VHH binders against Transcription termination factor MTEF1, chloroplastic (MTERF1). Designs and how they scored, part 32

Target 1, 262 residues: Transcription termination factor MTEF1, chloroplastic (MTERF1), of Arabidopsis thaliana (Mouse-ear cress) (q84x53)
Amino acid sequence: AGETSDTGILFREKLIYLQDLNVDPHKALRVNPSLRSAPISSVVSVETLLSSTGLSRPAVGRILDMFPDLLTSDPESEILPVLRFLSNEISISEQDIPKSISRCPRLLISSVDYQLRPALTFLKTLGFVGRDTITSRNTVLLVSNVERTLIPKIEYLEEGLGFTREEVAKMVVRSPALLTYSVDNNLVPKVEFFIEEMRGDVKELKRFPQYFSFSLERKIKPRHRLLKEHGILMPLSEMLKVSDGQFNHWLLELRLRSAERR
Key: E = the ipSAE of ESMFold2; O = the ipSAE of OpenDDE; V2 = 0.75 times the mean of E and O plus 0.25 times the DockQ between their complexes.

## First folded at step 26 (VHH; framework vhh_8dlx_2)

Design y2 (from w5 with D104S; at its last look DockQ between E and O 0.86; V2 from the best seeds 0.00; counts 0 for: pae E 4.2 > 2)
Fold by ESMFold2, look of step 26:
Structure y2 (fold): chain B 262 residues (1-262), chain A 121 residues (1-121)
Amino acid sequence: as target 1 above (262 residues)
Amino acid sequence: EVQLVESGGGVVQPGRSLRLSCAASEFTFDDYAMHWVRQAPGKGLEWIGYISHSGSTNYNPSLKSLVTISRDDSTNTLYLQMNSLRAEDTAIYYCARDYEGSRSYYGMDLWGKGTLVTVSS
């Protein structure tokens, strides 16, 4: 490393190492110029820590190519705290940690103090505690910004639909996917269709928040149109939770019953 | 659990076509731009393209004539059609969602486990 840390032989060894990991060294050096002067032993230390979690070598390479700044990170002070947060504060099992990271590599570049713990703390105020705590299944919620992402979704459910904070908290704990939906692209259009076209009562959305998981154009609108054409009233859960085949068969049965009474 | 699952990979001969699928669980992907990304042996990640929540597509110029991305919002499934496959198309293929609508890996907050495509004689 001395005065010539980028000498031809040592630099070539570093490039070969990166290529063996499936990290594009040109892109990595462009994104992280400090990599040029970093000793190869420091880069190897990063792979070693990530591999120790149980990540496969291809998964480690994918993460490092995705986020080349990790290649010059100090494993002990910059990466390990995320891993300890996942194992100790979220209590994710040793076997599940690599799955959570592979699914959401952004966890590894997220500040524990400024992102992950604030998100966890906010989610706990909603009731993600005890039996309903955050698990390896929903760690993606921890990379959502509290102020710009989580709070606006909660506020829309409160103010836009007229629910109390306690009611909204119960809804999101029952259906954590609600915190993954865009306000502008999902919640608003589906609420508008429910209120304006279906003439629905928003209290039904509180009881059946899974409404927001169904396609507006491919399921909600077509099924509503068919029910309206035949004068049939049906709760959202009955309308939406069944397959297209089951829905069409139920609709036919209701129409046949009506025709026999004429 | 909130996840993406790719399928449809396998061993194929050069010149053949293949369609990959990506299914969303516990979220509806019609809110999101969705991406296909691949990683060939010995190479870094190569972005293939995206499809916006409204259906607009944009492709890596080097792959534009060889691939087509589509989505079926009624089944929450993303597709990648690949034609005239070559040995260099051997890779692990990933789907990813992008809430911010950017073409950056930071904006892709949820990834699948990948499906392997091997193009060999």
Scores: ipSAE 0.316, ipTM 0.757, lowest interface PAE 4.2, mean pLDDT 86
Fold by OpenDDE, look of step 26:
Structure y2 (fold): chain B 262 residues (1-262), chain A 121 residues (1-121)
Amino acid sequence: as target 1 above (262 residues)
Amino acid sequence: EVQLVESGGGVVQPGRSLRLSCAASEFTFDDYAMHWVRQAPGKGLEWIGYISHSGSTNYNPSLKSLVTISRDDSTNTLYLQMNSLRAEDTAIYYCARDYEGSRSYYGMDLWGKGTLVTVSS
């Protein structure tokens, strides 16, 4: 009778603790059934490790609520390896580790051996070495599946644009965000529009890979139509880097000049 | 740098409206579902809703009547319009990119820092 009472009390304390961390206990127990039998010390140990990185308690709670499995993870064997990977293999500073984790919490639930390191290895083959190494700014690339996400993008750039591996490598190093763009929703439509409608040279895409960072429907197409109506050709960088206000102003000036010549 | 930055938070009175913004850098919403998530004090994360890459929206049923998600692809900005704010709407509001389109926290590979909204009389 005493042991059952004690177990109940301890369980309640654990729930209260989770709530204090801004972790929904009900969700946590549903998603992570092992949490029911886990001692509160397990939760505290995980919190302590995460907090030791510089994460605020609210941030820690958010992450733990996001991924309840972390609540019963072994700090030494499951969490610390990720932190060490970021620190030692990616060379992220202590100050930037909590920022990286907050920005991409998925890092904490990613396998070093099966996800993060393989991604890094692959990225290195693309030229992410030396001064172009992966930093805290590009950690999202580490959680991308190599086979399902990264390779298809590379293949499309090679096959779709006719670029060599070396050319593609240079492009992605200059614009790492390319590796986060959807092939079907971003790269393909934008390439097709560039080639078919704009009648552009693919070499320009090699020189200005940032082309893919701009909205096709809301920026590229509208601006191209306006330019086409006026018989104006300009480099992609000039076309797309300016604000809408600047672009419109420029276009207006051109129209006025044209009218004056008539 | 690929990032999200929320803005527009602050202190507002009950019954008022507020629009939050989320600015994306170095990527476009055309590729991703974008989510709004909030966390109230002492509470877990609460999913608010999302807008798909095609522009379709889906909302938490509990919040549907009070919120509208929209985006401006020309400025690469995501919006959360909130109406008839209540004290219980006090929270940090986050925008997140759903890289895999799974509508799960696992799929949300990029988060903003959040913006605080405080509803008080």
Scores: ipSAE 0.865, ipTM 0.951, lowest interface PAE 0.5, mean pLDDT 93
ESMFold2 (binder alone), look of step 26: mean pLDDT 83; pTM 0.838

Design y3 (from w5 with A33Y; at its last fold request DockQ between E and O 0.81; V2 from the best seeds 0.00; counts 0 for: pae E 3.3 > 2)
Fold by ESMFold2, fold request of step 28:
Structure y3 (fold): chain B 262 residues (1-262), chain A 121 residues (1-121)
Amino acid sequence: as target 1 above (262 residues)
Amino acid sequence: EVQLVESGGGVVQPGRSLRLSCAASEFTFDDYYMHWVRQAPGKGLEWIGYISHSGSTNYNPSLKSLVTISRDDSTNTLYLQMNSLRAEDTAIYYCARDYEGSRDYYGMDLWGKGTLVTVSS
């Protein structure tokens, strides 16, 4: 058999296959050198598994170009467990599986045992259960590390706001985006501004945790400045949930009414 | 729903300019590096650039003179301005968020659906 003399032909076929899949073969080989020696049948088996979820071939190619290590992954032991986790433990519908993967391809390269399930288990202790369970809408929380990322955010909310773990858990379940905010770049400066400059009551942050979703420099500070200049008190939700146009219109109306009384 | 949605794609003539938008829902841009990434037919992903949470930009050197990334945190909208468009700029354009400002795709945990730009006569 002359199959050992076919190495150049087989390598060229692999390059053509990758190009047809919209995977840059040179970048893929740089990121994943073991791809050079991998049989093309192994690479095709990865595409086959991903396609079986309902992902289009271009979507599969995008994911494989994004994460070329997947090209040499064992579908049964390294990829299929993620798909089963999403289907069985998160209960994401067949129609929503490809959407969840396309929105967060990092799910596919995350260990079920060391990342996804521990994150889910931790989130359940906060109250992400029943009607509030993790869904296709917030699977991105599952790729956050429990010890290095999720726990420090919970602990800061407890210490910085003086709330019990139970109160913080309820806030987070109501506003899961809180688990995505930087402690140093978001939570700390927004708490400090609210307490020190706005002289606010932290109980209002418990009632309106969405406060942390608004830009400190581009929305919170400018609107506070304008309200302070005109002596106006406004609940955070009214101050922050409206567009700039709606806020400026309302502020102008109040200023005109104040001027009429002078 | 926590998501990113791109818009503004379409057919455009070579040499013209185009501005794409990316709208965020249920999270604020100001905590994230926001990226633009594109994929031309038959090619892999090409990183275009990012804008940091503080407004600093960083671009793919091959595209630096042709693109401008900006953000409006008050509307949670990211923009990509592209100038002097060429046929090779035909691609699906994606926005993505990234907490730490990496240039690799591992750090980009949320992606939009993409918007198609076709540059042809």
Scores: ipSAE 0.396, ipTM 0.798, lowest interface PAE 3.3, mean pLDDT 86
Fold by OpenDDE, look of step 26:
Structure y3 (fold): chain B 262 residues (1-262), chain A 121 residues (1-121)
Amino acid sequence: as target 1 above (262 residues)
Amino acid sequence: EVQLVESGGGVVQPGRSLRLSCAASEFTFDDYYMHWVRQAPGKGLEWIGYISHSGSTNYNPSLKSLVTISRDDSTNTLYLQMNSLRAEDTAIYYCARDYEGSRDYYGMDLWGKGTLVTVSS
C-alpha cells in the first residue's frame, strides 16, 4: 500500500514537472509510453544537458514537447554525441550551438552515424571544406537525407543542366540554399521557364545560382514579361536583385526615355 | 543564411486583431509547407495551420474561425492573421517550414525564433 502510494505521488510530481517545462504531459505519455515508468531524474538529466548548451528553459521545453522521446533518452549516449558532433566535427562555437538547435531541433533526434556524419561526408565531396565548410548557418543540410534529397538535386543540375560535377560543386558551395530547394517544385519549373521562355543560356544559371531563390510566379515571370514587352534584355542578377519598387521605377524611366525619343 | 524571422508580436487588448509576419531568407515558400505553431505559457506546442507550396491552407479546427494564413511571394513573407484575440491566445508564435506538410514536428526542419503575443486588458 505504501509503495503504490509513493509511485502515484512520484508520477504526479513528474507530470507537474513536465507542465512546468511547458511539455504537455498527456501528449508526451501518448507519444512516449516509456515516460510512464521513467523516473523524474531521467527528464531532469535531459533538461540539464540541453540547458548546459545555453538553451533557455522555454526553448528546452519546446524541443522536448516537439520530441517527447527525448524525455527518456540517455543524455550521454543519445544527445551528447549530437552535441559533440556539432562542436567537434562541424566546429560550431559554443555560442552558436543553441542557436543551431533552436533553428533546427531535428538535429537532436538525428543519428550521428546514420544521418549527420554521412551528410557531412557527402557535403565535403561537394566542396564544403576549409573556408567553405558547413557552419551554424547551414546545419539544416546535415539533416537532409543524402540519397533522397541531396543527390537528386545534384543529379538534376548535372544531367538537367549539363553541368559537370565540378561546376555543380562550385554552385552549391556558393549558394548552399540550392541544396534545400525542391527539384520538382523549384528547380525544374524555373529552369524550364529560363530556357524555354526567357531563352536564356544555362551558363548564366551557373554564374547566378541565386536565380532559384526568387519566386517564379511573383517575380521572375512578371518581370520577364515586362522586359519582353519593351524589348529589353537584362542579366538575371540585375533583373531580380532589386525590389519591386525599384524595378518599376526603372521601367518607368525607361519608358519615358523611349517616349521622348519618338 | 537560410532562416525564418517572425515579427508583429506585442501586447494587444482582447477582441482586437493582429497580423504576424514571417520572413524567409535564401529560400522561397514555393517549395515548402509553411506552418504556424504557438506555445502558450505552461502549455505544449499547438499547431495552428499551414499553407502549402500551391497556396492551399489547412487549419487546426479549434482555431479555424479565428486565423488566416497567407503569403506574399513577392516579398517572401508568410502571414498569420488573428481576429478576436483572447487571453488564451497569449503565446510565442513560430513559423516553420516543411517539405511534405506532414504536420509532425520532425518534418519541420527550420524554425524561426518566434514572436510573443500578449493579450491583456
Scores: ipSAE 0.886, ipTM 0.955, lowest interface PAE 0.5, mean pLDDT 93
ESMFold2, look of step 26: ipSAE 0.341; ipTM 0.766
ESMFold2 (binder alone), look of step 26: mean pLDDT 84; pTM 0.851
ESMFold2, fold request of step 28: ipSAE 0.344, 0.365; ipTM 0.777, 0.775
ESMFold2 (binder alone), fold request of step 28: mean pLDDT 85, 85, 85; pTM 0.859, 0.860, 0.859
OpenDDE, fold request of step 28: ipSAE 0.877, 0.871, 0.875; ipTM 0.957, 0.954, 0.956

Design y4 (from w5 with M108F; at its last look DockQ between E and O 0.12; V2 from the best seeds 0.00; counts 0 for: pae E 10.0 > 2, placed apart)
Fold by OpenDDE, look of step 26:
Structure y4 (fold): chain B 262 residues (1-262), chain A 121 residues (1-121)
Amino acid sequence: as target 1 above (262 residues)
Amino acid sequence: EVQLVESGGGVVQPGRSLRLSCAASEFTFDDYAMHWVRQAPGKGLEWIGYISHSGSTNYNPSLKSLVTISRDDSTNTLYLQMNSLRAEDTAIYYCARDYEGSRDYYGFDLWGKGTLVTVSS
């Protein structure tokens, strides 16, 4: 009778603790059934480790609520390896570790051996080494599936644009965000528009891979249309780097000049 | 740096409206669905809604009448319009990018730092 009462009390205490941490206990128990029998010390140990990285308690709570499996993870064997990977293999500074985790919490639930390290290995083949190594700014690439996400983008750039592996490597190192863009929803339509409508040279895309960071519908197409109406050709970088206000102002000036000549 | 930055939070009175913004850096929304999520004090994360890369939206049924999500791809900005705010809407509001690796469920690979909204009289 005493043991049962104690177990109930301890369980309640654990739930209260989770709530205080802004973790939904019901969701946590549903997603992670092992949490029911796990001592509160297990939860505290995970929190402590995450907090030790510099994460705020609200951030820790958010992460744990997002990934309830972490609540019963072994800090030493399951969480710490990820942190060590980020620090030792990626060389992310201690100050940037909490930023990286907060920005991309999926890092914590990613296998070092089966996801993070293989991704890093692949990225290194693309030139992400030395001064161009992965940083806290692009750790999202480490949680990307190599086969399903990264390789298809590389292949498209090679086959679709006719670039060599070396050329593609240079492009992605220069613009890592390129590897975060969907082939079908971003790269393909933008390339098609560039070649078919803009009649551009693909070599320009090699020189200005940032082209793919701009909205096709809201920026590229409208600006091209306006330029075309005026018979103006300009490099992509000049066309796209300026603000809408600047572009419109420039266009207005052109229109005024044209009107004066008529 | 690839990041999301929320803004527009603050203290508001009940019944008022508020619009939050989420600015994306060094990438565009052209190929991503974007989500709004919030976390109230003492509560878990609550999904608010999302907007697809094409502009289609889906909302939490409990919040649908009170929120509108929109996007401006020309400025890489996500918006959350909230109307008729209540005390229970007090929370940290986060924007998040949909994870490209999965289309079968809502997953996120990039989060903002959040913006605090406090609804109080």
Scores: ipSAE 0.481, ipTM 0.814, lowest interface PAE 1.1, mean pLDDT 91
Fold by ESMFold2, look of step 26:
Structure y4 (fold): chain B 262 residues (1-262), chain A 121 residues (1-121)
Amino acid sequence: as target 1 above (262 residues)
Amino acid sequence: EVQLVESGGGVVQPGRSLRLSCAASEFTFDDYAMHWVRQAPGKGLEWIGYISHSGSTNYNPSLKSLVTISRDDSTNTLYLQMNSLRAEDTAIYYCARDYEGSRDYYGFDLWGKGTLVTVSS
C-alpha cells in the first residue's frame, strides 16, 4: 500500500499550486502558518478574485509571494471591500485597478474602515481634492497611518524647515512623494546636508522638493563635492536633473570658462 | 518632471525582433529596480520581468526564453529586447520603477504611459 493520507496528498497539492504560482512555499508557510490547514479551494478563490481585476497569473503570484497572509484571506469580506473602495471612493477606472494593486499590494491587506478611509479623509484636509485628488498613482499614501506616519512627516517639514502648516500642505499636494519618505532615514539627513554642507537656502527645497528623490550618497554628495572643489554654485535643479555625462560636461565647460577669466 | 517614457513601439511583422526603451528623468535611476509590464487588448496586466540596480534579472517564466531586460545607468535607460514576436505579443508595454532604499513603503510608485506594439502582417 503506497497510499498517503488525504491530508498529506492535499498538503502536497497546495505546495505544487504555490510553486506553480511562483510563490515560495517555505516562506509562505513561515509567514502565514494558517496556510497549513487552509483548504486549497479557499486559496484558489483568492487567486480567482485577484485575476478578475485584470491581473495576470504571474502578477497574482508575485503579490501573493510578497504578502502570503492573503493566501488565507476571505475574498468577500477582506479583499472585495478594498477593491470597491478603490473603484467607488477613489474612482479608479477598471483598467487602472490592477496597476494600483501592483503599485501598492499592501492596499489589499488594509482595513477600509480603520486605515484607508481615515487616511483619505486626512489627506483631503491637506488639499488632496478636486484636481489634486488621490489617483491610482499615489494610493500608497492611503496605507500610511495618519497618527504614526503622516502627521510626523508633516510636523517635521513644518518644524524642521520652518514652513507654516499651510505651506507644507501645499508642498505635499504638489509633491505627494514627500509623504512617502522616512523622516529619520531620508528627510533629516538630506536637509542636514543641504543646510550644513551645501549652505543652501531652505526656500529652494520648497521650490524643488524633488531634491528628496535623489540619492544622498550616489548623487547629491558626489556632485556637491565636485562643485565645491571648483568653486561653482549651481541651483539644485540644474545640479540634480541631468545625467552624469551632462553634469560632467557642464562642469568641465564651467571650469574652462572660469580659468580663462583669471 | 519625475517620469518614465517608453519608446520603440510600432507595427512589426511576426517572427521579427523589437527593442523597447524606457527613459527615466529627474530621479536617481541607478538606485531603483526596474520592471517591464504589458497589457494586451482586453486582457489583464502581464508582468514581463525585472532588473535590479546591480543588473540581476528575473523573468516571467512563460516569457523567459523570449525576452531580455537590460539597463544603462549612464544614460538612465531601461531596455526590453523581444524576439520571435507573435500576434499574441500585441500589447501596450510599460516600464515601472520599484523600491528605493530609505523609503517606508513598497510597490511600483512610477509607471510610464506605455508604448504600443502591434504584431501584424
Scores: ipSAE 0.005, ipTM 0.338, lowest interface PAE 10.0, mean pLDDT 83
ESMFold2 (binder alone), look of step 26: mean pLDDT 82; pTM 0.831

Design y5 (from w5 with D30E; at its last look DockQ between E and O 0.83; V2 from the best seeds 0.00; counts 0 for: pae E 4.6 > 2)
Fold by ESMFold2, look of step 26:
Structure y5 (fold): chain B 262 residues (1-262), chain A 121 residues (1-121)
Amino acid sequence: as target 1 above (262 residues)
Amino acid sequence: EVQLVESGGGVVQPGRSLRLSCAASEFTFEDYAMHWVRQAPGKGLEWIGYISHSGSTNYNPSLKSLVTISRDDSTNTLYLQMNSLRAEDTAIYYCARDYEGSRDYYGMDLWGKGTLVTVSS
């Protein structure tokens, strides 16, 4: 009933503290009712731990407003394990830890044992090891669920393109962005267009997986249409990796070359 | 690296307009709905709106007449146009990638670092 009880003076000081952090205290209490009885010292200890990583005060406030359950977390048992995982198992440098957290705050509320380590373990089976290990630049892969997100993407690449698991693993290690592409919104429509309209060989997609990084509607389809209208065959990398200006220049050059053969 | 970077913030007079940009890199920007979110001094996060992968927009009702969200998938850029700026529009503005089509922050898996807009006379 004392310091752990919600008294008017101590409660008001807690609200003021949260407002100084840019945390909406009423939303925080609604999401995390335990905050009402938590002593302000325990809330301060959470800010202190997050700040010790090098996060700015605005970044700490953003994270705490985003995930108010952190306000009543035990720093030692619930937050430090994530930080130790990033530092020790991912080997993210001291300088890069705050950047990784600011970019993907969901790391802080992800279970090491049930989410982060299983994702890392799965990614290692694909070959994310040694020089190709997960770094601060792709920690977003660690918050992806293995069963619901990562495996379905791998399986689509196997089944949709007819590649072995080993071939797909090499592709994703070489181009980790493939694990960020939506199956339904990216992979499927781009594979369908490549095979059915462009009549391409899927082995070229294995060689040039960057195909999936280009806009279907704004780059792939318009450039294919122009090439088809002029009877020109062009490798995907030459078709896609250049500006509109350079593409139109190359199209003219290829039309002249084609005319020379008649 | 997979990231979002906001730009275009700065000091602007009340009543003026401002356009913010958000550059996406190393993911297929066109496949994702995107959000703008802001945080004013002393306030929590306020959702501004989103734009679907197909270009449909949905806005916070209190801001609907003051903001416009657009995207250019050929340059992987998200935009926020703000008009008739007021002092209460002073905030850090963030762009975020939507993961599961939810306005809850759990559904936003990638955030920019933010850009500061200060509206002062």
Scores: ipSAE 0.264, ipTM 0.711, lowest interface PAE 4.6, mean pLDDT 85
Fold by OpenDDE, look of step 26:
Structure y5 (fold): chain B 262 residues (1-262), chain A 121 residues (1-121)
Amino acid sequence: as target 1 above (262 residues)
Amino acid sequence: EVQLVESGGGVVQPGRSLRLSCAASEFTFEDYAMHWVRQAPGKGLEWIGYISHSGSTNYNPSLKSLVTISRDDSTNTLYLQMNSLRAEDTAIYYCARDYEGSRDYYGMDLWGKGTLVTVSS
């Protein structure tokens, strides 16, 4: 009778602790059934490790609520390897580790051996080495699946644009964000528009890979149409880097000048 | 770098409206499903809703009448319009990118720092 009572009390204490940590106990128990039998010390140990990185308690709670499986993870064998990977293999500073984790909590539930390291290895083959190494600013690339996400982008750039592997590597190192863009939703339609409508030289895309960071429907197409109507050609960088206000002002001035010449 | 930045939070009185903004760096919202998520003090994360690549929206049924998610592709800004705010709407509000299209937290690979909304008399 005493042991059952104690177990119940301990369980309640655990739930209260989770709530105090901003973790929904009901969700946590549903998603992670092992949490029911796990001692509160397991939760505390995980919190302690995460907090030791510099994460605020609210941030820790957010992450643990996001991924309840972490609550019963072994800190040394499941969490610490990720932290060490970020610190030692990516060389992220102690100050930037909590920022990286907060920005991309998925890092904590990613396998070092099956996801993070393979991604890093692949990225290194693309030229992310030395001064161009992966940093805290690009950690999102480490959670991208190599086969399903990264390779298809590379292949499309090679096949779609006719670039060599070396050329593509240079592009992605200059613009790492390229590796975060959807092939179907971003790269394909923008390339098609550039080639078919703009009649552009693909070499310009090599020089200005930031082209893919701009909205096709709200920026690229409208500006191109306006330029085309006026018979104006300009480099992509000049076309797209300016604000809408600046672009419109520039266009207006051109129109006025043209009218004066007539 | 690829990042999200929320803004527009602050202290508001009950019954008032508030619009939050989320700005993306080095990527366009039109390429991704984007989510709004909040966390109230002492509570877990609560999913608010999302806007898809195509611009379609889906909301938490409990919040549907109170919130509207929209996107301005010309300015590359994501919005959360909240109406008839209550004390229970006090929370940190986050925008998150759904990279995998899985519509779960695992698929949300990029999070903002959040913006605090406090509803108080």
Scores: ipSAE 0.892, ipTM 0.955, lowest interface PAE 0.5, mean pLDDT 94
ESMFold2 (binder alone), look of step 26: mean pLDDT 83; pTM 0.842

